# VH-VL binders against Protein-tyrosine-phosphatase MKP1 (MKP1): the designs that were tried, part 17

Target 1, 143 residues: Protein-tyrosine-phosphatase MKP1 (MKP1), of Arabidopsis thaliana (Mouse-ear cress) (q9c5s1r149to291)
Amino acid sequence: ECSKVADHIYVGGDAVAKDKSILKNNGITHILNCVGFICPEYFKSDFCYRSLWLQDSPSEDITSILYDVFDYFEDVREQSGRIFVHCCQGVSRSTSLVIAYLMWREGQSFDDAFQYVKSARGIADPNMGFACQLLQCQKRVHA
Below, E stands for the ipSAE of ESMFold2; O stands for the ipSAE of OpenDDE; V2 stands for 0.75 times the mean of E and O plus 0.25 times the DockQ between their complexes.

## First folded at step 9 (VH-VL; framework fv_unasnemab)

Design z2 (from x1 with heavy chain A33Y Y103G; at its last look DockQ between E and O 0.89; V2 from the best seeds 0.00; counts 0 for: pae E 3.8 > 2)
Fold by OpenDDE, look of step 9:
Structure z2 (fold): chain C 143 residues (1-143), chain A 121 residues (1-121), chain B 107 residues (1-107)
Amino acid sequence: as target 1 above (143 residues)
Amino acid sequence: EVQLVESGGGLVQPGRSLRLSCTASGFTFGDYYMDWVRQAPGKGLEWVAEIRSKAYGGTTYYAESVKGRFTISRDDSKSIVYLQMNSLRTEDTALYYCTRERGFQYYFDYWGKGTTVTVSS
Amino acid sequence: DIQMTQSPSSVSASVGDRVTITCRASQSIRSYLNWYQQKPGKAPKLLIYKASSLQSGVPSRFSGSGSGTDFTLTISSLQPEDFASYFCQQGYSTPWTFGGGTKVEME
C-alpha cells in the first residue's frame, strides 16, 4: 500500500515501488529508495530518485545520512512535489526516516511523530536501534 | 581549510596502467562522496567516477567511457581516494581533478589542483 | 544520459556589462543544476548549486535561475576577475554531465 503520511510524503514497500501506475496515480514525483542494494530505481525516466543502502539492523547508523535526507525532503516540498519513501516492506527503514524528518521540521517528539506516521501506516515499526538514535536526536534538539 | 591534493599522474604508453591518489584534509572525509573529473587539453569537463561514503554503502559509479577499465576506491582511515586506471587510451589524456561531493545534492564544492595524465605512443 | 547544451560557447564583454549564460538539459532535471567558474590554469570553482543557491564566498553579482530544462547564469556587472570559463552541471541523475562551457573574454 502507498500510505500518505503528509501532503508531500508517502511511504510504502517494494510492491508499490515497482508499480508505476500506483506511483503515478498518487502524483509521486520523487522517490527515496532506502534499500538500493535490493531494489533498483525502477522508473528513472519518470521519477527523480535518490537511493540509500540501509540495513534493517539496530547497528545501522541512520544519523549520518539524516541531513542529506532532510534536504531531499525539503527539495521536494519546495518543488511542490510528492515523495515516495520506500524500503522492502515499509515498516522500519522508510518510516524511521519520515519520523526523523517530522521531528526535525515540525519539532515533534519521537512519540508524536511515530504515532502520526503509524496512524497513516499501521505497520510502521522502527527497529530498536533506529528508535534509540531518533530519541537521542530528540534530546539534542530539545535540550 | 578543505584541501585536496592529487598525485600519480605521468606519461604512459597506451595499454599501460596508472594509479592516481587524492589526499584530503580539513574535513571529515568519510562523510562525503569523492569524485574524479577530468579535462582534456583545451576541452571541457568530463565526470569520470564517483565513490559514495560508507553510510551510503560505499557504492561506485563510472562514466561509460571508463567503465571496466577504471576503478575508484577510498581509504577513509587515510583520507585518500584512488583511481586505478587500466588499459589506458590516448583519449584518456587529461588533467584529472579530485573533487568533494555532498550526498543527494550532487555538486562539487571543492576541487584539487589536478594531476596530469598523458597517454602517448 | 542527460545532455547539457550550453550557450554561447564564447562571449566578448566589457567590465560593467551584464553577462547571461544559458544551459539546457535534454530532459527535466528539476532544480538540480550547478554552475562552476574556471580561470586559466586553475581548477573549477563552485558558484551556484541547485539552480539558484549562491555558494558561500561568491559575490552577489552572480545569480542563477531556472527549473526543468532551461537555466541561466547571470553576472549583473562583469568585473575584471570574472573573465573565465563557466560550466553547468546536472545533478539529477548519473552519469553526471557538464555543459560544453562558455568562455567570457574581454572585448
Scores: ipSAE 0.874, ipTM 0.945, lowest interface PAE 0.6, mean pLDDT 96
Fold by ESMFold2, look of step 9:
Structure z2 (fold): chain C 143 residues (1-143), chain A 121 residues (1-121), chain B 107 residues (1-107)
Amino acid sequence: as target 1 above (143 residues)
Amino acid sequence: EVQLVESGGGLVQPGRSLRLSCTASGFTFGDYYMDWVRQAPGKGLEWVAEIRSKAYGGTTYYAESVKGRFTISRDDSKSIVYLQMNSLRTEDTALYYCTRERGFQYYFDYWGKGTTVTVSS
Amino acid sequence: DIQMTQSPSSVSASVGDRVTITCRASQSIRSYLNWYQQKPGKAPKLLIYKASSLQSGVPSRFSGSGSGTDFTLTISSLQPEDFASYFCQQGYSTPWTFGGGTKVEME
C-alpha cells in the first residue's frame, strides 16, 4: 500500500497514513496530507506535516497549489528526507500531485509521468478533471 | 508594493472584545496565508493565529494562549483579514502585527506596522 | 510545542565586528528555521528563510547555517544599520514559535 515512486516520494492511502510502523519502516520524514478535512495529522511529533484540502472532484482546481507542492518535494529531497503523499485511497489526488511533479522535474509528458507513477502504484487513476488540468498545463509545468 | 495596514486596536477593560482588521494590497491576497503575531511591551514575538488560503482549506490555527477566545477570518473579495478577540485579558496587551505567509514555507515575509491593544482596568 | 532558545540575549559589538547568534530547537526542525531583524519601533523584517536562504534585498554580509537543532546567524562585518534585535522562528510545525531574541548593541 505504501508505494515508492521516487527515491524521496512514497504514495498511499489513509490506511498507511495511520500506521506509524509502516511510515517509519519506509524511512518517512515528511507527510503531505491531501485530505486535511478528513484525515488529521496522525503523528505530529514524529513527522513534518503539510496539509491540503482537495476534493476528489473534476471541478477541484489543483493547478493553483502545484508550485508550493513542488517546492516542498524539492525541500524534502535536498534534506535527504522521504515524503509520504496520501489521500484517502492513494488513487487520484495524491497521484495527480506526484504526476505533476514528474512532469515539472523530469520534463516528462503527462502520459509518460502517469505511466511511471502507475507502474509503481497500479491503482493510480487521476480523475478526469485533474488529468485535463495537467494536460492543459503541460507546457507551463515543463518550465 | 506589498502593504498591510492594521486597525481596530485600542484600550479595553478585561473581559471585553475587540476586532482587529488588516487591509492588504499589492499582491494576490487569496493565494497567501495570513497570520497575526503579537509583541508585548519590551518582550519577544508570539505567533497568535493563522488562516490559510482557500486552496489550502481556509483552515484556522491558534496559539494555545488564545484558543477558544480569538477567531481569525478573512474576506478575500475585500483583501481583509480579521482577528475577533473575545474575553480579553491583561496578558493580551501587545502590539498586534498582520503578516503574510506563503503556503508550505511557513515564514512571514511581510509585516504591517501593527495596531496596539491595551487591556487594563 | 517546539521551544526555540536563542543566545546570547544581547551582544555588544563595534562596526566591522563579526557577530554570531545561535538558536537551538527543542527537537529537530530539519532546516525549517527563519531569521528576522527588528529595529526599535519597527516591525520585524525577514532576513533568512530555510536556515540559509537569503531574502531578496538583504545584504550578503548576513548568512545562516545549521540544521536539526542548532542554527547560527552570522553578520560578517557589522554595519551601523545592523544594531537591532534578531529573532529566530521555526516553520516546522504549528504552533509557530520564536526565539527570545538577541539584541545587538553598540559597544
Scores: ipSAE 0.357, ipTM 0.794, lowest interface PAE 3.8, mean pLDDT 90
ESMFold2 (binder alone), look of step 9: mean pLDDT 93; pTM 0.948

Design z3 (from x1 with heavy chain D35S E50F; at its last look DockQ between E and O 0.05; V2 from the best seeds 0.00; counts 0 for: pae E 14.1 > 2, placed apart)
Fold by ESMFold2, look of step 9:
Structure z3 (fold): chain C 143 residues (1-143), chain A 121 residues (1-121), chain B 107 residues (1-107)
Amino acid sequence: as target 1 above (143 residues)
Amino acid sequence: EVQLVESGGGLVQPGRSLRLSCTASGFTFGDYAMSWVRQAPGKGLEWVAFIRSKAYGGTTYYAESVKGRFTISRDDSKSIVYLQMNSLRTEDTALYYCTRERYFQYYFDYWGKGTTVTVSS
Amino acid sequence: DIQMTQSPSSVSASVGDRVTITCRASQSIRSYLNWYQQKPGKAPKLLIYKASSLQSGVPSRFSGSGSGTDFTLTISSLQPEDFASYFCQQGYSTPWTFGGGTKVEME
């Protein structure tokens, strides 16, 4: 399912990433592919792609890439675009990046940003490592 | 061949309304965002408004100088983009161009010949 | 809003001259800078997009360069049909904005 989290941010899994009609019906212009080792850039001629190489593991370090991700989200917002952020199921990797962005952009705590994303996408469930990392860097992303 | 043909311009008094039309042909109209750009006599270019394709929600954005007074819309079945201009002012006097935008890179690759709007009392 | 400052406002040149026009953005627009040519009584025509990419059908004597805030349009050998006004336009952030224009005139 393609879940709208913010005016410019949509989240989902590989099934949506492979469906051009769903992407176009939601006005998607840009795609952040969190699983570049698994999912190709399905529609390079139709959308602007950025690929990351994240495993859904508590040991995966997401904090090192956060500001590059924030910059990409902001580019999309400034260009009046809509970004579709996906991993395999749209549960952990993609939602963790969106939670981090809301913490940074809106000044929300991890808990508040997580509840916001979860209200838009009920299956959102960052793994324990990602949740811990976002809690640890809360001060940095709020700066 | 891509063609954009504007119409609906004319001479009007301040406070009145006009509706501009732009008829498009030679491309799949429903796939493209469309803009209006104006040029006052002897002046430079000013972007006025854009409308995305229906596939991208048909969202609209306006220059501050026209926000609340102008409305851009589209009829994909007829391949027409409109600009409804209400509460016209003398500073709205310009040649109005219909333009086609390249998706999300925001350059205007095709322009109509324009239609003139003159607002004077 | 991103302000685009074009210079010079006017250039007097002869056929065969090399002409350069500059455009400066009030903040970084990366490479999202476009150039247009406009002859009197005519609609603008796209020359260059994304700072340096030549639009189809535009002669190779036109070139663009720059990134960030500073951009240049160059005509390597001016031809009689190149006497016109030139405009830059940023395509990075809405609202899209144009430079004030540069008139390239004979003599």
Scores: ipSAE 0.000, ipTM 0.531, lowest interface PAE 14.1, mean pLDDT 86
Fold by OpenDDE, look of step 9:
Structure z3 (fold): chain C 143 residues (1-143), chain A 121 residues (1-121), chain B 107 residues (1-107)
Amino acid sequence: as target 1 above (143 residues)
Amino acid sequence: EVQLVESGGGLVQPGRSLRLSCTASGFTFGDYAMSWVRQAPGKGLEWVAFIRSKAYGGTTYYAESVKGRFTISRDDSKSIVYLQMNSLRTEDTALYYCTRERYFQYYFDYWGKGTTVTVSS
Amino acid sequence: DIQMTQSPSSVSASVGDRVTITCRASQSIRSYLNWYQQKPGKAPKLLIYKASSLQSGVPSRFSGSGSGTDFTLTISSLQPEDFASYFCQQGYSTPWTFGGGTKVEME
């Protein structure tokens, strides 16, 4: 499913990423591919793409890319676009980045942002490493 | 029934060390984060240390007042959470409570009866 | 750190009275505000979590409200067993911090 999390943010997996009709029907203009080593940029002529090479591992460092991701999300918002953030299943990697963005942009705690994302995408489940990293980010921002 | 039983408190001189223990029962210990909260005589409550479930990395947090001196740890096989207190100060004198926290909710739904730590010359 | 300002520090009341305790956070903590009751010589007991959720087993005369920075604990009709100290606590970000407490005394 192509899950709407915010006005300009949608989340999903590869199944949606490779379905141009679903993307177009949701008004997607930009795509953040979290798994560039697995999934290609299927529709380069139709959408603006950015690709990351994130492993779904607790040891994967997502903090180092967060600000770049935030900037991308903000750019899309400012352009009145809609971004589709996807990984393989839309469970951990993609949701973690969106959670992080909500924490940053809205000043939400990890739990609030997580619950918010989960309400839109029930299968959202950041791996423990991502969760820990985001919790540390929360501590840094709000301490 | 959820139970938390603290032990290890006592009278110590400044600079000494003490290790508190909290034995948990009545729930799946490993699934929960645990914290220590202390209360100085006649004073309010002060959060001291937190340790997350191992399933979520077992990360720890500390109050600034105890950083570098206290260490929280857990033994899930024994359902025990510990607080190793080094370089104790007079201001560490307090009743130390063991508490249970829900997943990412950060409220303390169960408390032990506490164990008293007195640091005095 | 997030400071929690609790008021009043003490209140005298009679059985049957409506008692209101407030807690203010130095910054928004969303709904991550919890209330505890502590009787003399006893450990704190969770009353309300997430601003307004009543903990299981807690009488319905206790209620919590608020979001952002301002929160309220209300005892609709004070009972003899309610004379105690009450504490708010934010669970939004570490370090977790408590309010200074409110002692509800018999008038």
Scores: ipSAE 0.014, ipTM 0.636, lowest interface PAE 7.5, mean pLDDT 93
ESMFold2 (binder alone), look of step 9: mean pLDDT 92; pTM 0.931

Design z4 (from x1 with heavy chain G58Y; at its last look DockQ between E and O 0.94; V2 from the best seeds 0.00; counts 0 for: pae E 3.1 > 2)
Fold by OpenDDE, look of step 9:
Structure z4 (fold): chain C 143 residues (1-143), chain A 121 residues (1-121), chain B 107 residues (1-107)
Amino acid sequence: as target 1 above (143 residues)
Amino acid sequence: EVQLVESGGGLVQPGRSLRLSCTASGFTFGDYAMDWVRQAPGKGLEWVAEIRSKAYGYTTYYAESVKGRFTISRDDSKSIVYLQMNSLRTEDTALYYCTRERYFQYYFDYWGKGTTVTVSS
Amino acid sequence: DIQMTQSPSSVSASVGDRVTITCRASQSIRSYLNWYQQKPGKAPKLLIYKASSLQSGVPSRFSGSGSGTDFTLTISSLQPEDFASYFCQQGYSTPWTFGGGTKVEME
């Protein structure tokens, strides 16, 4: 399902990403595809797309793309848009980026941001590598 | 200071190949997407190709006019981006610029001086 | 693909004049519109990004506005060094596309 996490942030999986009606009904204007090597940009004429090619692996470095992602999220917010962040299932990759953004934007701890995301998307579960990276970057993210 | 220096341009006959190079300095090359943009004599700007950084899987994108003929690549250890141009056509005649792009920023903030490619029989 | 229509193709102006260049996208590109200046025999130079953000080092007489499909580049008081060509470029979706350009010439 298309899970609303914040006013301008929604999270989900491929099933939602390829359903234009669900996206439109939720007022989505921008999409962040975390798995560009699996999922295409389905509706390029309807939404603004940016894609990442993230592996759902503990060894995948998400820290190197975080600030680019944050800028995108901020662009959406400033444009009064709504962003749908998706990976395959909306469990690890997409939720990790949203958690990271909340840590940065709102100054939340990892635990608080994670619980916030999980309250909106019950299946949220960053892999251990992503969680560790975010915890390690917590001080820098809050700076 | 950010610098981009193109090389490899020249005069070639149609059907031939040419490889352009762009040497970057003054920034962390591996963090940025790199693009080629060309400008035919007396004409406007035309985007040609993009290669993204390692963090984005080194993904490549091409204008329809060059797809299947041109290949963009990069060597981060040397801070170089390449444009391999095969099956060149007269309409490929242009000044070819190397540009720096931040993928999530959507603009080209630095440009080289360009290298001229002339395709003529 | 997104087509960018730039107008006028050329404009004659004098030093001190207010110059306005417009760019229209074939579909909404939100605020993902950038402006470049190109002087004769030189490479393009970024002036404005994201419709209205002034690039570092660019004089404040340059400004950008607009969203959706219609955008404007304004030079409040044209200076001698501003005679050049100007291009818009959309960063909404690939392939990246440029406007046809506007040549600002001395009257």
Scores: ipSAE 0.686, ipTM 0.902, lowest interface PAE 1.1, mean pLDDT 95
Fold by ESMFold2, look of step 14:
Structure z4 (fold): chain C 143 residues (1-143), chain A 121 residues (1-121), chain B 107 residues (1-107)
Amino acid sequence: as target 1 above (143 residues)
Amino acid sequence: EVQLVESGGGLVQPGRSLRLSCTASGFTFGDYAMDWVRQAPGKGLEWVAEIRSKAYGYTTYYAESVKGRFTISRDDSKSIVYLQMNSLRTEDTALYYCTRERYFQYYFDYWGKGTTVTVSS
Amino acid sequence: DIQMTQSPSSVSASVGDRVTITCRASQSIRSYLNWYQQKPGKAPKLLIYKASSLQSGVPSRFSGSGSGTDFTLTISSLQPEDFASYFCQQGYSTPWTFGGGTKVEME
């Protein structure tokens, strides 16, 4: 399922990432592939791909890349594009990045951003390490 | 002041190896992807290789023309990026630039002066 | 690979002239197009990124426009220091590819 979280942000798993018609029907222009070591860039000639190599592990550091990801999400918004952010299942890695973005862009607490994402995608469930990292950086991203 | 200084170029015969180095200063080296771009005499620019930062897993990418022969690596503690060039060919003759890359938009905002590699018999 | 075709390959111009250089991509690259200046014997220098964003320290006589496949670099009033080669480069997808260059020479 391709879940719309914001006007320019959609979230899902590999099943949607493989389906050109779903991506096109949702007006997707850009793909953020959180699992470049597992999932290829399925439609490289159709969409702008950017890849990350994130493990779904509590020890994986996501905070060091957040500002780069925020700038990219803003670039997509400024182009009037739509970005599909995915990992394998669209549960932890991709949703954690989108939660962080909402915290930064909208000034939301981690809890509020998480509930907002979860209301759009009910299976959203950042691993505890990602959740802890986002709570720890909340003051910084609200600056 | 951002500076990138390449070294290690020279004249070599086909089939031989060279190792290029690029010493960086004036910025937080560990935060950036680094690239090599080359320019054959009197010709245009050709991207050669990229290495991402630690935060991006130190992943590497290569132009097809050098894949399997060249290896990019980095030492963040010394702020150095390397290009190991094996099985050199005449067409590898070029001025090799070290560049700093901006993530996601992929432009090269700072360039070194380059180091010359000449491959001829 | 995305091919970048740059035109013209050279242009002869005088100080004060308006100079226009074009770059065409073999497929849409949206706005991921960058421009570089290279003076003889020097390294390239970033002028413009994301099609139209002027790099810090670059004079306002330089401007970029375009999106999709067709892009333009304009020098509104050529200065003596602007005689150089200019390269476009796409940042849309790997491999990162450059145009063939345009040499701006004194007439």
Scores: ipSAE 0.604, ipTM 0.864, lowest interface PAE 2.0, mean pLDDT 91
ESMFold2, look of step 9: ipSAE 0.498; ipTM 0.840
ESMFold2 (binder alone), look of step 9: mean pLDDT 94; pTM 0.949
ESMFold2 (binder alone), look of step 14: mean pLDDT 94; pTM 0.951
OpenDDE, look of step 14: ipSAE 0.585; ipTM 0.876
ESMFold2, look of step 16: ipSAE 0.443; ipTM 0.812
ESMFold2 (binder alone), look of step 16: mean pLDDT 94; pTM 0.951
OpenDDE, look of step 16: ipSAE 0.657; ipTM 0.898

Design z5 (from x1 with heavy chain Y106W; at its last look DockQ between E and O 0.83; V2 from the best seeds 0.00; counts 0 for: pae E 4.4 > 2)
Fold by OpenDDE, look of step 9:
Structure z5 (fold): chain C 143 residues (1-143), chain A 121 residues (1-121), chain B 107 residues (1-107)
Amino acid sequence: as target 1 above (143 residues)
Amino acid sequence: EVQLVESGGGLVQPGRSLRLSCTASGFTFGDYAMDWVRQAPGKGLEWVAEIRSKAYGGTTYYAESVKGRFTISRDDSKSIVYLQMNSLRTEDTALYYCTRERYFQWYFDYWGKGTTVTVSS
Amino acid sequence: DIQMTQSPSSVSASVGDRVTITCRASQSIRSYLNWYQQKPGKAPKLLIYKASSLQSGVPSRFSGSGSGTDFTLTISSLQPEDFASYFCQQGYSTPWTFGGGTKVEME
C-alpha cells in the first residue's frame, strides 16, 4: 500500500509505483525510485522522478547520496508537493532514506525516526548495513 | 579547490575519431555526475553527454545529435571522465567543456576551460 | 524533450540599469531551472540554481524567480563586469537543455 509517513512523504513498493490511480489519489507529485535498475519511471509525464540504483545489501553505501535525497525531499516540501518513495517492497531501502531524512530534518534519533516510520509502514525494516550507517550518521550529528 | 582540465581536442577530418579527457581534482570525484557541454563558434551551449556515479546506476545519457557516435565514460580511480567521439561531423566543431553536475538539482556548478574540437575536410 | 525559449536574444543596457531576462519551458519543470553567465573567451559560470537560489560568491544584484514554465533572471543594477551572455538550463529531466542565450551588451 501507499503508506503516509509524514505530510509530504509516502512510502511503498513497486505495486504502488506502477499504479497511477493510487499515486494520483494520494496527491503524489514527486517520486523517488530507489531501484532504478528494476523499476522504470512509469509515469514520467505525470510525476517528477528521481531514481537511485540502491542494492538491498548491508554493503551498499547510502551515506553518499543522503544529502542529495534530503535536498529532493526539501524541494518537494517547498513546492507543497507530496513525494512517494519506493523500492521493491517498501521495506528497507525506501524506509531507510525516509528515516535518514527525519533524523536530519527533525533531529530525531535513529530509534525514534524508525519507530515513527514503522508506525506508518508496519513492514519497515532497514537492513543491518543501512541501520548501522544511519546510526553512524547520528553519532556524527549529535556528537 | 575544484578543478576540471580538459584535453584531447584538435583538428580532424570528418569520419575520424577523437577522445577527450577531463581530469578532475579538489573533490570526491566518484560522488558526482560528470557531463560534457559544447559550444559551437558564436553559438549557444549544447549539452552532449552525462555519466552518473554508482549510486545512480553509473548510467549514461546522450543528446540525440551524438547518440550512437559518442561514448562517455569515467575512471574514478584516476578522477577522469572521457568522451570518445566517433564518426565526427563538421557540426561537431565546438569548444567542449567538462562540467561537474549536482544530483537531483541537476545543475553544473564547475566548468573546465574547454578543449577545442575542429572537424573540417 | 523540453525546449527552453530564452528572451531577449540581446539587450543593450547601461551601467546601473535593471536588466530582465526570461526563460520559458515547453512544459512544467517546477523549480529546476538554472542560470549561467558566460563572458567572452571564458567558461560558463553558475549564477542561480533551482530557479532562485544564488550560487555562492555571486553578487546579490543577481536574482532568479519563477516556477512551472516561466522564469526570470534579474540584474537589479547592471555593473561593468555584468556585460556577458546568459543562459538558462532546465534540470527537470534528460536530455538537459539550454536556452538560446541572451547577450547583455553596452548601450
Scores: ipSAE 0.858, ipTM 0.941, lowest interface PAE 0.6, mean pLDDT 96
Fold by ESMFold2, look of step 9:
Structure z5 (fold): chain C 143 residues (1-143), chain A 121 residues (1-121), chain B 107 residues (1-107)
Amino acid sequence: as target 1 above (143 residues)
Amino acid sequence: EVQLVESGGGLVQPGRSLRLSCTASGFTFGDYAMDWVRQAPGKGLEWVAEIRSKAYGGTTYYAESVKGRFTISRDDSKSIVYLQMNSLRTEDTALYYCTRERYFQWYFDYWGKGTTVTVSS
Amino acid sequence: DIQMTQSPSSVSASVGDRVTITCRASQSIRSYLNWYQQKPGKAPKLLIYKASSLQSGVPSRFSGSGSGTDFTLTISSLQPEDFASYFCQQGYSTPWTFGGGTKVEME
């Protein structure tokens, strides 16, 4: 439900996002809310929030915001913090951003990064548009 | 390279309205949040309003002192950010700066020269 | 809202002096603190972001430190062009808030 993908990165859905005890028990310090138009910042006094406005649609462009997200993930890592990345169900939007980060940070192909995230969170399933965008980004992120 | 040019300031009576404009150039305007920050004569800095880029929801935020009276908006096709100021008060007298912020950067890296708003009888 | 308390409100110093300015947040803002310089009649200029990162083109005599609630801006050897006002600003959460400023003036 609250899936640890990397030392500083956790992924989940709205059910975890609104459960303060789960977030605190996992040592969460930062929240990336992919669905700011649906989910509020539930515990603004306890965690640092940043919000995106992503629809789970093949036509949604995620590539324009990727380096901003990477910088945020790196900032959290440098602070020895832990970030919880969520959308509604933790399936497409949040996992797509984490896959992209692993491609950039670890130099992994889309397929390898996706399989890595899926091993930590079995329901991970980026929509077809996100998957295509990340495959296209593969040439620009590393090579 | 980055340039922010404010306009629309002036002398107005309390209760009146003004619209400030800020024309941006030298960067991809649609990628950035834009803010208004004001400075009353001889005083410190006060953040007024923020409008985020479309990718970050285009959401707006306001200081409590201006909420309900001021409206920030943007036209990405023209690279302009606006501040509509209604029901002006003498306390709104200040130099108004247009500033650039990337939402995840958490700071104001470029500032215009400002435009002066004076609210007086 | 996160209140930022800056001290001192002014400091008299000579060229070559080490100048230290402090900023305190009303709650933890981790490292999300920024510093600006403002010369008379001019717009503010970013000096330091994220507590300690030096903005491009800013001289290395400027440095920032701190985390949590207490932050410091240090000018290691004051130069004539450094006589100005300095402001801290938190980037942790909206509303964005500034300290009251510190005027560094010639003794």
Scores: ipSAE 0.348, ipTM 0.786, lowest interface PAE 4.4, mean pLDDT 89
ESMFold2 (binder alone), look of step 9: mean pLDDT 93; pTM 0.945

